# Designs tried in a protein design chat: VHH binders against Putative ferric-chelate reductase fr1B (fr1B). Part 21

Target 1, 128 residues: Putative ferric-chelate reductase fr1B (fr1B), of Dictyostelium discoideum (Social amoeba) (q54wu1r34to161)
Amino acid sequence: SNYNLQWIIFNETITIQVSINKKAWIGLGWHCQGCQKDGPMENADYSIATFDENGQGYVWDCYQENDPTSQPQNDTVFKGAEDNIISFSGYQTDQYSIMMFTKKLSTGDTVGDHILVNGPVDFVWAHG
Key: E = the ipSAE of ESMFold2; O = the ipSAE of OpenDDE; V2 = 0.75 times the mean of E and O plus 0.25 times the DockQ between their complexes.

## First folded at step 12 (VHH; framework vhh_8dlx_2)

Design z8 (from y7 with Y32S; at its last look DockQ between E and O 0.11; V2 from the best seeds 0.00; counts 0 for: pae O 2.4 > 2, placed apart)
Fold by ESMFold2, look of step 12:
Structure z8 (fold): chain B 128 residues (1-128), chain A 124 residues (1-124)
Amino acid sequence: as target 1 above (128 residues)
Amino acid sequence: EVQLVESGGGVVQPGRSLRLSCAASGFTFSSSAMHWVRQAPGKGLEWIGNIYSSGSTFYNPSLKSLVTISRDDSTNTLYLQMNSLRAEDTAIYYCAKGYSGTKIDLTSGYFDYWGKGTLVTVSS
């Protein structure tokens, strides 16, 4: 209720939009259910996209080896190193914050690739 | 069945304006977020912007000053107003229905809800 999650699927891509009715940082993450089968809770993998109050965007490829309290690392690059990321942008006013993230959908090899496509995608974020 | 029909495309001179329409049926339009995207010849897809059911709009920053998205819930119609058109705005323009929720779950598959597009050609 304190956020709005919208997405569009178009021509084998997904564009995800998160908005919040205040000036804050937003994070959107992908939790892979295969990571639970591929390892215990302490080895969960996820990728996360964020932007801060100044409109700077970050994409993180965060790995939580044996430390579930590990936090994503900030990166000044707007796109992560993942093959499927197409674009990332954010926009803020004094009244609201919005993040947009576009990712290519694929049926890629899940062994050795931490991107889940055509499977469960759990959304996690931190509201600052 | 969700149906989206774009109209209003055609050949226009540079510097002119065009308004595109998208007639929607088969879903509750007033509760849905709607999007515009375009594809120029030989190029990839470019997201233009969207409008939420609340009327709030969000735009691709590179296009923000050139476009305005609006909706008329009484006629189930989405609009794209384009101003000061340039040759690089030549493209097929599509409308699309968005999804909303508390999480994204693609395990049961997914469907694209998009129209057939309308061609805008900006030339002398």
Scores: ipSAE 0.348, ipTM 0.688, lowest interface PAE 1.9, mean pLDDT 67
Fold by OpenDDE, look of step 12:
Structure z8 (fold): chain B 128 residues (1-128), chain A 124 residues (1-124)
Amino acid sequence: as target 1 above (128 residues)
Amino acid sequence: EVQLVESGGGVVQPGRSLRLSCAASGFTFSSSAMHWVRQAPGKGLEWIGNIYSSGSTFYNPSLKSLVTISRDDSTNTLYLQMNSLRAEDTAIYYCAKGYSGTKIDLTSGYFDYWGKGTLVTVSS
């Protein structure tokens, strides 16, 4: 599918921007780098953007457990995890959706987050 | 050849406004996300904000000064409007073409191309 992904690293943080040429929610996920994958979406850190009726975007810090029957949930539902999104923006029209979020490369949340380090990162993305 | 040329920098007093321009060539400007970044003396790179091809803008939430990024695709020009400038805004300001892809390699640059920058000095 066609989406646009951009990123900026500064001050030990990463800002990621995702856009799609449709009205949809946006999900971006990544696994533990160098770790064995349990599944395509399982055990992955997610940032998910939802949009209200006015086009205002909200980005949620989420995590997908190692359960193929589950779906990403807000980090705060997991014991020991926290919302580590430093800042976010989102905007949606009838033809376009975009999200941007900033978080530390290493948030310290060992439950709900995966560290982003130097090297290639394969993202799992979704929309709807 | 890709070229980004910043202009509009100079010496200004605190409280003043300044508008920077970035002339782009050598790539499809209208389809590219463009960024403004700055580097103050002795400090690291600071991301200011960007504007996507759609016109959507995003800004560094840590910015203390009011900034507005805009673009004119008909002239391949990127703008940075800065208001109520402070001494802390003194820096070299760069425009940059955003890197776009479906995969991130954090060992590589996060911008495709940079301008040479324009110096903004805010002092009384």
Scores: ipSAE 0.106, ipTM 0.485, lowest interface PAE 2.1, mean pLDDT 88
ESMFold2 (binder alone), look of step 12: mean pLDDT 79; pTM 0.802
ESMFold2, look of step 14: ipSAE 0.310; ipTM 0.661
ESMFold2 (binder alone), look of step 14: mean pLDDT 79; pTM 0.803
OpenDDE, look of step 14: ipSAE 0.071; ipTM 0.485

## First folded at step 14 (VHH; framework vhh_8dlx_2)

Design k1 (from z8 with F111T; at its last look DockQ between E and O 0.27; V2 from the best seeds 0.00; counts 0 for: pae E 2.1 > 2)
Fold by OpenDDE, look of step 14:
Structure k1 (fold): chain B 128 residues (1-128), chain A 124 residues (1-124)
Amino acid sequence: as target 1 above (128 residues)
Amino acid sequence: EVQLVESGGGVVQPGRSLRLSCAASGFTFSSSAMHWVRQAPGKGLEWIGNIYSSGSTFYNPSLKSLVTISRDDSTNTLYLQMNSLRAEDTAIYYCAKGYSGTKIDLTSGYTDYWGKGTLVTVSS
């Protein structure tokens, strides 16, 4: 993988930085604990960065339902879910793409978000 | 024990420049990504930028002031050069050690890998 993951926990929030050594959109996802069995991409919380022609990024708070035919969608399309990205930054060049976002470890949303709890977390990676 | 100690903060007038330092110890500094973050009064944490072990830097594109992050691995020191400071740059500035990998252990994230911060006040 060409991904580089950085993170910092501050108070009840986590700030995650993902960089990739190519011009691409960036997707970082995670399952709830014990939910990996649902599928590699399904039922996962995602932060996805897209970039405009000027290299400025936007980070989307997304979720993919437990449906192998589905794809990540903005949380706001799901009942009971909100955009929980507190802050973000993104920048892209011809050689590099970087995503930074801050999110609460627990957003309180019942849909669209998976809590990041103490312990190990395996991430789902995507880019294009 | 990981220790990060920021210095260089103080009261400055708008338009001035300031360079902050972060003295690091207790870990292999040269192989670690380092971050600068700040917290303005009544506001949340704002990421400023970081520098990787390779020397590559990334900055928050929303920053209004010019900043430059650099490092001296021979002295285990991280720097934040700030130019053309504005009142909005008033904040406590922290340096922090970044974690890297493809797997997060959130328990480790609660360890003290932050400095205590240095206050920068920009005022006329």
Scores: ipSAE 0.195, ipTM 0.575, lowest interface PAE 1.8, mean pLDDT 88
Fold by ESMFold2, look of step 14:
Structure k1 (fold): chain B 128 residues (1-128), chain A 124 residues (1-124)
Amino acid sequence: as target 1 above (128 residues)
Amino acid sequence: EVQLVESGGGVVQPGRSLRLSCAASGFTFSSSAMHWVRQAPGKGLEWIGNIYSSGSTFYNPSLKSLVTISRDDSTNTLYLQMNSLRAEDTAIYYCAKGYSGTKIDLTSGYTDYWGKGTLVTVSS
């Protein structure tokens, strides 16, 4: 695989790290068990980390398609459909890109089924 | 059974350095990523950093200048070097076995792999 996926589990939380040995954006998907599709991006949890030239991470939340004024968030703020996200961080060097976050767990979770790296991606973004 | 035993904690003066150890057994240490985490009094758990089986390390950005993680695969031992200790570094320090893979699947449940911790008290 073109990425490294690592995690630890603490006290009903999980801390997840995705790293890639190149400069790239990183998408990480979460899926709620039993949710049904009902439209574009409905019931899909994706977060995209992008990086500026100094390695500062920003996060975009693909579920904000009806807010045209949405802006990139720095790596200490996370927007998403799940309130169980505790924190988010990301940074980049010339040699790698890394995304890391902590969320609360349920035993039905699957994470990392949709890890996206610099590929063609059709998203509905919140943009003006 | 996975076992992780932290040691090297104790009372230390501000400005001093301290090295913690984590003895591992019950799994293939040389193929596993390992993590350090701490819990200060009255606070939640704080991730310190990790080290891959390759030796590559990643750190909590707020602690990056203060800590160094290393491993010795011949003795199945993980280390945390801490420098310039301050009172706010008082905490119980835990090592944890990481997981790696192509996806995370918790449909059958999950297990925490972390030790009992070692207490570091930074006090004048």
Scores: ipSAE 0.309, ipTM 0.671, lowest interface PAE 2.1, mean pLDDT 69
ESMFold2 (binder alone), look of step 14: mean pLDDT 79; pTM 0.798

Design k2 (from z8 with S56Y F111A; at its last look DockQ between E and O 0.03; V2 from the best seeds 0.00; counts 0 for: pae E 2.1 > 2, placed apart)
Fold by ESMFold2, look of step 14:
Structure k2 (fold): chain B 128 residues (1-128), chain A 124 residues (1-124)
Amino acid sequence: as target 1 above (128 residues)
Amino acid sequence: EVQLVESGGGVVQPGRSLRLSCAASGFTFSSSAMHWVRQAPGKGLEWIGNIYSSGYTFYNPSLKSLVTISRDDSTNTLYLQMNSLRAEDTAIYYCAKGYSGTKIDLTSGYADYWGKGTLVTVSS
């Protein structure tokens, strides 16, 4: 719903914070400079924050490749050669959810084009 | 010109507390989120926390009980209170001016806004 996006630039890196005043998972995408596909969600790398039962956060790279029924998954198999992720983390309380990560700056970065929020924190979807 | 000047560092005994200051000029401090980061010898940068223009704060979870960030908009000053200092807290401490918005767009370039740092050494 509503979110806060903050960042700092420090010594050729950017540290990005996304927070939401509720319990939710958070997705943040940016332009993928090496991708050749077009579409609403294409040409973007995604970082997805998930949270365990204690509010401890985990941040994952995810790419929903050509599957309209796909859900965000815990997956590390994105094209890594274009990624310059240095660190990431997240945490959550009953009042808010927060995702943070640090990446190397690259020419022409556009970040925050895709901010995905799903209501309940439970990231596991039912499948029948 | 944006200027950020950290002060209050020095040599301090383990278990003591220390308050760092960051004097800001050249921008509207009261409208900016401000951050503290540190770098220990031989280590990468570690984010400590931030404070929004509203006064709301977020902290690195591993440091949350050990640090407090505050701001005084009337003096354009950012503060970092550190308690129960240990040898592992030895580092150069930097303040940084944050950005906020609905998206991040760096296609027109960017500028770094951080100070020269203040050294904190925790040693007997």
Scores: ipSAE 0.324, ipTM 0.694, lowest interface PAE 2.1, mean pLDDT 70
Fold by OpenDDE, look of step 14:
Structure k2 (fold): chain B 128 residues (1-128), chain A 124 residues (1-124)
Amino acid sequence: as target 1 above (128 residues)
Amino acid sequence: EVQLVESGGGVVQPGRSLRLSCAASGFTFSSSAMHWVRQAPGKGLEWIGNIYSSGYTFYNPSLKSLVTISRDDSTNTLYLQMNSLRAEDTAIYYCAKGYSGTKIDLTSGYADYWGKGTLVTVSS
């Protein structure tokens, strides 16, 4: 794998850092507990980093509906959902891309978010 | 036009309390998460905490001072209550609206909108 994943859990929040050894956008997704059966990409919470021409990153709080024809969308397009990323950073060069964000383990939103359990989590990886 | 105007700063002795205010206009305040950020002399920006539209608050776990963030949606006002102030709390304090209203870029310090800040000096 070309990904490097690090995280720390503190005070009901999680800070995750993802790096990839290429110039690319970064996507990290996860399902709710027992929701993997919905599909590999469907009904999943995503953090997605995009980068501008200066290598400065922005991290999007996204969600993909339980629809195989759908793609991740910003949480704000879903009624009752918020962008729950508390803080973020992102940096990109010709050789690597880095995404970092902090989010509550449980945001309380009933739409657009999946709880990150304090335990083993299967992550969905994406880049381009 | 979006405006954020901080107030309540000044000189205060160690151990005292201070409440800062941020008057917001030009956007739907009640639907937005808001942040407090500060910058001490010679240091970078430090995120203090935020409050979501739901009223839920989160604070920087590295803070040594007791702080409480609150909001009054009827007056579009954000508050920062600081207790037991220390010299290390001397800084310019900013209220901010991050990207999509809920987040701050800690690397660049960029947000959708920032106030001009209010200076807090903690000194004996």
Scores: ipSAE 0.269, ipTM 0.698, lowest interface PAE 1.0, mean pLDDT 87
ESMFold2 (binder alone), look of step 14: mean pLDDT 80; pTM 0.815

Design k3 (from z2 with F111S; at its last look DockQ between E and O 0.62; V2 from the best seeds 0.00; counts 0 for: unsure alone 64.8 < 65)
Fold by OpenDDE, look of step 14:
Structure k3 (fold): chain B 128 residues (1-128), chain A 124 residues (1-124)
Amino acid sequence: as target 1 above (128 residues)
Amino acid sequence: EVQLVESGGGVVQPGRSLRLSCAASGFTFSSNAMHWVRQAPGKGLEWIGNIYSSGRTFYNPSLKSLVTISRDDSTNTLYLQMNSLRAEDTAIYYCAKGYSGTKIDLTSGYSDYWGKGTLVTVSS
């Protein structure tokens, strides 16, 4: 995989950096810990970075419902969910793309988010 | 024991430059990515940038001030050069040891791997 993952934790927040050695959008998703995975992409919390023509990135707080025919949507489309990205950065060149975002480990949202708590986390990787 | 000690902060006028240092110990500095972050009064944590063990750097593109991150592996020191400082750059600046991999282990990376920070105040 061309993905490289960096993270730091501070004050109940996590800052995650994802880089990929290509010009692409970046998706990082995770399921709820201890929950059954309904599918590889379904019922997952996502941070997705898109980039403009100048290489500047935006990171979207997204969620994919438990529907294999669905795709990640902005959390704000779901009742009771908010955009919980505290801060973000993104940059893209012809050679690489990088996504950086900060989020609470637990946002408090009952929908659209999966908490990040103790232990290993298996991520869903996507790019294009 | 991982220790990170930031220094170089102080009061500066707008337009001036400042270089912060971070002295690292207790881990293999040369093998780890290091980050700079800051927290302005009443605001959340803002990522400034990082530098990989390879020396490759990434920066927050939203930063208005010119910043350069560098490292000296022979002295286990991380640097943050800030130029053309503005009032909004006022913050506590922290260096942090990064974790890397293909997966996150959330048992790692908590508060012990941050410094106590150094205060930068930009005011006329």
Scores: ipSAE 0.504, ipTM 0.779, lowest interface PAE 0.7, mean pLDDT 90
Fold by ESMFold2, look of step 14:
Structure k3 (fold): chain B 128 residues (1-128), chain A 124 residues (1-124)
Amino acid sequence: as target 1 above (128 residues)
Amino acid sequence: EVQLVESGGGVVQPGRSLRLSCAASGFTFSSNAMHWVRQAPGKGLEWIGNIYSSGRTFYNPSLKSLVTISRDDSTNTLYLQMNSLRAEDTAIYYCAKGYSGTKIDLTSGYSDYWGKGTLVTVSS
């Protein structure tokens, strides 16, 4: 494939690394159980990496529920989404782009159909 | 059973170097990406870097000039070389077996493949 996906699991967390052998932005979405099934980005939790002029990466954890026209966008942040990210980093060179972040595997109490680890969790991949 | 055993920790003075080892068993070491992670007292987990089966490495940008990850597939051993140690490098250091694929599937549960860690204390 045109990307490499690696992850590690430690102490109820998951650390995810996505790398691409070119300069690009990186988008990674979680498919939530019970959300709309229209398109890979519909009603998914999104983590989007963007890069500044120095190649320093930034990761946004965002969610947009029940909007059939929604797609992940750079700089999109929704209230409450960042609570899932414990740490993040990313960087870019002329040869590659990489994002890394750590999320909780369980949030405890159910808050509807958006808990990442209480049902099927699918990643949705995109890049710029 | 997957086993990972870190060693080489101890008390070192600031400015010194230290090499940590991770002995791996119970899986095909040469076919798997391996990671180093640390946890300072009272702090969260910090990813240090990884090494692919190909030998390609990626590092936490804040640590890139200070650490080097290598592997010896003939002895199933992962290494972390740390240079110019500082008090902030005091932590428990863990090695981990990575997963790879085109998607992450947690529907059947998950497994943690980490050692017990080795303590590095940087102190005068």
Scores: ipSAE 0.403, ipTM 0.754, lowest interface PAE 1.8, mean pLDDT 69
ESMFold2 (binder alone), look of step 14: mean pLDDT 79; pTM 0.805

Design k4 (from z8 with N50M F111T; at its last look DockQ between E and O 0.50; V2 from the best seeds 0.00; counts 0 for: pae O 3.7 > 2)
Fold by ESMFold2, look of step 14:
Structure k4 (fold): chain B 128 residues (1-128), chain A 124 residues (1-124)
Amino acid sequence: as target 1 above (128 residues)
Amino acid sequence: EVQLVESGGGVVQPGRSLRLSCAASGFTFSSSAMHWVRQAPGKGLEWIGMIYSSGSTFYNPSLKSLVTISRDDSTNTLYLQMNSLRAEDTAIYYCAKGYSGTKIDLTSGYTDYWGKGTLVTVSS
């Protein structure tokens, strides 16, 4: 693949880093247990990072059925569930783009006594 | 089992340098990405940076000029070099074993891979 996905889990949080070796915007989606489902890609929350011409990153966290209406506006965060992002940053050079994202791990169904699971995180394509 | 033990913390005067170590065992260290994270008193977690198995590094931009991460695969040891320490660098410092892949899947469970931390106090 043309991207690198890394993460750490720390005290019920997950920090996710996504990088790509070109100047591009980056999108990351994950499935939300217990959310209503209507169609393809509507089962996923999105966090999207964009970069201005100076390499400054902007971030938002949205949950909507229509993906075009979930586009970033600035450093504004829209949260559609109880799970809020803790931190977010992005950085871009002429050679690469990087997004870093920290979120609380949510409790999910049938997690047992020792594990809290909210479901798999599916990566959505990053575009230039 | 995976074990991560941080060391090298202590009291340090402002402007000085300090090197922290993380001794790793219970996994193939040379194949794993490793991270440093800190938590200052009353603050949230702050990611410091990471080092790939290849030796390539990536840093929190706000800390890039102050820190250097290195690894020694022959001794399974991760290092954090901190320079020009300031009072705001007072924190508990943790090392963490990273994950990498094409997809994050937590449905089969997950485990935190981080140590108990080492306290760094920067004061006169």
Scores: ipSAE 0.313, ipTM 0.671, lowest interface PAE 2.3, mean pLDDT 67
Fold by OpenDDE, look of step 14:
Structure k4 (fold): chain B 128 residues (1-128), chain A 124 residues (1-124)
Amino acid sequence: as target 1 above (128 residues)
Amino acid sequence: EVQLVESGGGVVQPGRSLRLSCAASGFTFSSSAMHWVRQAPGKGLEWIGMIYSSGSTFYNPSLKSLVTISRDDSTNTLYLQMNSLRAEDTAIYYCAKGYSGTKIDLTSGYTDYWGKGTLVTVSS
C-alpha cells in the first residue's frame, strides 16, 4: 500500500492524516470495535477526501451500510447521523494526495459513526 | 520516557518573526514525524503542520500565518519559524510526536507525547 497514516489524539479528539503517492481520492474507514464485520467495506465509518482541479481537498464524513452492493454515503443521508468532521484539510498534486481531518473519538451519533475507543483499530483503505 | 519541551515563546509585536524550538528525548526522534499545533484563547486546537522523518513538510492549507517547520536530527530538535505575526497568532504552541502505520492503538495517544507548550503573545 502507498498509504501513509499519521495520527494524534488530543482532548477527546483525533486528528488523522492520510497521504498517498498518487493523484486520487482518499478513503479511510473503520469498523466498530468488537463488532461483527459483515464485510470488509460494509458497516464502516469513512472519512473520504475529494479534490478539486486546484488541488484543494474536502473531507466527507461517510458511512457504508451492511450492503455489499452499496457504497459509502454522506452521514447526513442517514437518520440520526450528522457530519462530525470538526476540521479538515486536504491537498493534491500530480504526485500525491493528502487528507487530514479531526473528529471526536465518540461523536454521540447512533448511526453513521463508529466510536474510536481505546485499543487497536484496523482501518479500511480505499482510493481511486 | 518521552519528553517534549517547547521554548522560544514570548511577547512580540505584530509583523515580527519568532522561532520556536522543541527539544525531544526518550524516543528515536529521527524516525518520527513531528507536529506543531496551537490553541488560541477560547478556541479549539488548530493543527499547524508536520514534518516527516524524511524532512518533507505538510502544512495546514487553511493556515493564514507564514510558517516553516524544520528539524535537526543531530540535536533532536524541532523548529517552527513564524513570520509576519499577527494578533490572531496568539496561542499556546505545542509540539507533538506523530504516530504512523495502518493500525492505531488509541491508548498510546493518551500517553505523554505532547509538550507542555509555549505561549506566544502577539500584541502592540
Scores: ipSAE 0.026, ipTM 0.370, lowest interface PAE 3.7, mean pLDDT 86
ESMFold2 (binder alone), look of step 14: mean pLDDT 85; pTM 0.865

Design k5 (from z8 with K103T; at its last look DockQ between E and O 0.23; V2 from the best seeds 0.00; counts 0 for: pae O 2.9 > 2)
Fold by ESMFold2, look of step 14:
Structure k5 (fold): chain B 128 residues (1-128), chain A 124 residues (1-124)
Amino acid sequence: as target 1 above (128 residues)
Amino acid sequence: EVQLVESGGGVVQPGRSLRLSCAASGFTFSSSAMHWVRQAPGKGLEWIGNIYSSGSTFYNPSLKSLVTISRDDSTNTLYLQMNSLRAEDTAIYYCAKGYSGTTIDLTSGYFDYWGKGTLVTVSS
């Protein structure tokens, strides 16, 4: 059914939310400058949120899936800080699932070097 | 051009309720998602919740039982109802204009849209 991508920019950070009007897992891919490859899809990194029976969200960071055996891990400590990603979280009720992550926006000091570009949210479903 | 003005803060006793308002201008309020965020003294930012243009709301789970977000599109006003206030709810409360879409593209720069905040002090 429907899902929404929302964000706010506040105090030099961006907080990004993806919500789905049902109980579901959520993944979000983003494009970053300086990733392993220079192609749009090959420059994407992604994070997956899953939820336990109590609705507590867990986020997984699975970028650079070149390892044949690598899979998302629950209880994952955030592994990537290359794009000033600060935190991930999520939660779920009977009516919705939501994934949130917060990223630092670079100013002045990184002129022209820091870009947050997000891929289409439908890309998310390809990693289930 | 975007203006957001919070009001309704002040000193309140524990256990009481308080309703905050955010008057919006300079954009199409009825088409925008709106958010409440707070910052307690010496703490980082804490997202409270949002309300979509559809009226659907999402809340920080730690605050869900204490807060209700509503909007009045005829007056371009966002509201935060807070109940059973505790000393730890002392904070500056900000409203913010959200963005929605399929893609986040900041290659041409970005703007933040938030008010100056209203201080809520819970003390007795």
Scores: ipSAE 0.329, ipTM 0.694, lowest interface PAE 2.1, mean pLDDT 67
Fold by OpenDDE, look of step 14:
Structure k5 (fold): chain B 128 residues (1-128), chain A 124 residues (1-124)
Amino acid sequence: as target 1 above (128 residues)
Amino acid sequence: EVQLVESGGGVVQPGRSLRLSCAASGFTFSSSAMHWVRQAPGKGLEWIGNIYSSGSTFYNPSLKSLVTISRDDSTNTLYLQMNSLRAEDTAIYYCAKGYSGTTIDLTSGYFDYWGKGTLVTVSS
């Protein structure tokens, strides 16, 4: 897919921008280190952007359990997890969708979040 | 050596417009995504928008002021047009070069190079 990813690390936070050259919802996920074996989509932290009819986006802090039959859910449904999106923006047109969010590199939550460590990261991509 | 030099900053009254420039050298400008970011006093960095090599632009929808990003590849110059400026737009404005690699590595951000910034002060 035509994903574009940009980010900046500042003051123990990361701001990530994801854009797609289509009108779609956007999902960006990542596993914990060594957790890729759990499944391509499972046990992954997600930021998911949805858009309303006016093109205004909302970014959801989500997590998918280690269950291939499950779907990403808001972190708040999991005990010990919170919505850790510090700030977000999103915009959609007929030609593109863009998601931007800021999150701590380490939220401290015991579930629902995976730390974004400095180093190579294998992201999981999803879109509608 | 990569250089990014912002210019055009200054003191302006609310409601006015201002165009910032960023002169780029030391890399293939025409193939690079370029960004504008700013830092207001006492606040963190705020992403304003970017423009890709294709000319496609993306903006932070949280911005209250109207901005337009453009580029001139023949002169290796990036522009930020700001209209209807408000006091809240007071900040140091930076242009930054986007990462051009294919490896996702969080050891560094996607802003490989930064200018020294130009100060914009909006006050009555």
Scores: ipSAE 0.038, ipTM 0.440, lowest interface PAE 2.9, mean pLDDT 87
ESMFold2 (binder alone), look of step 14: mean pLDDT 79; pTM 0.799

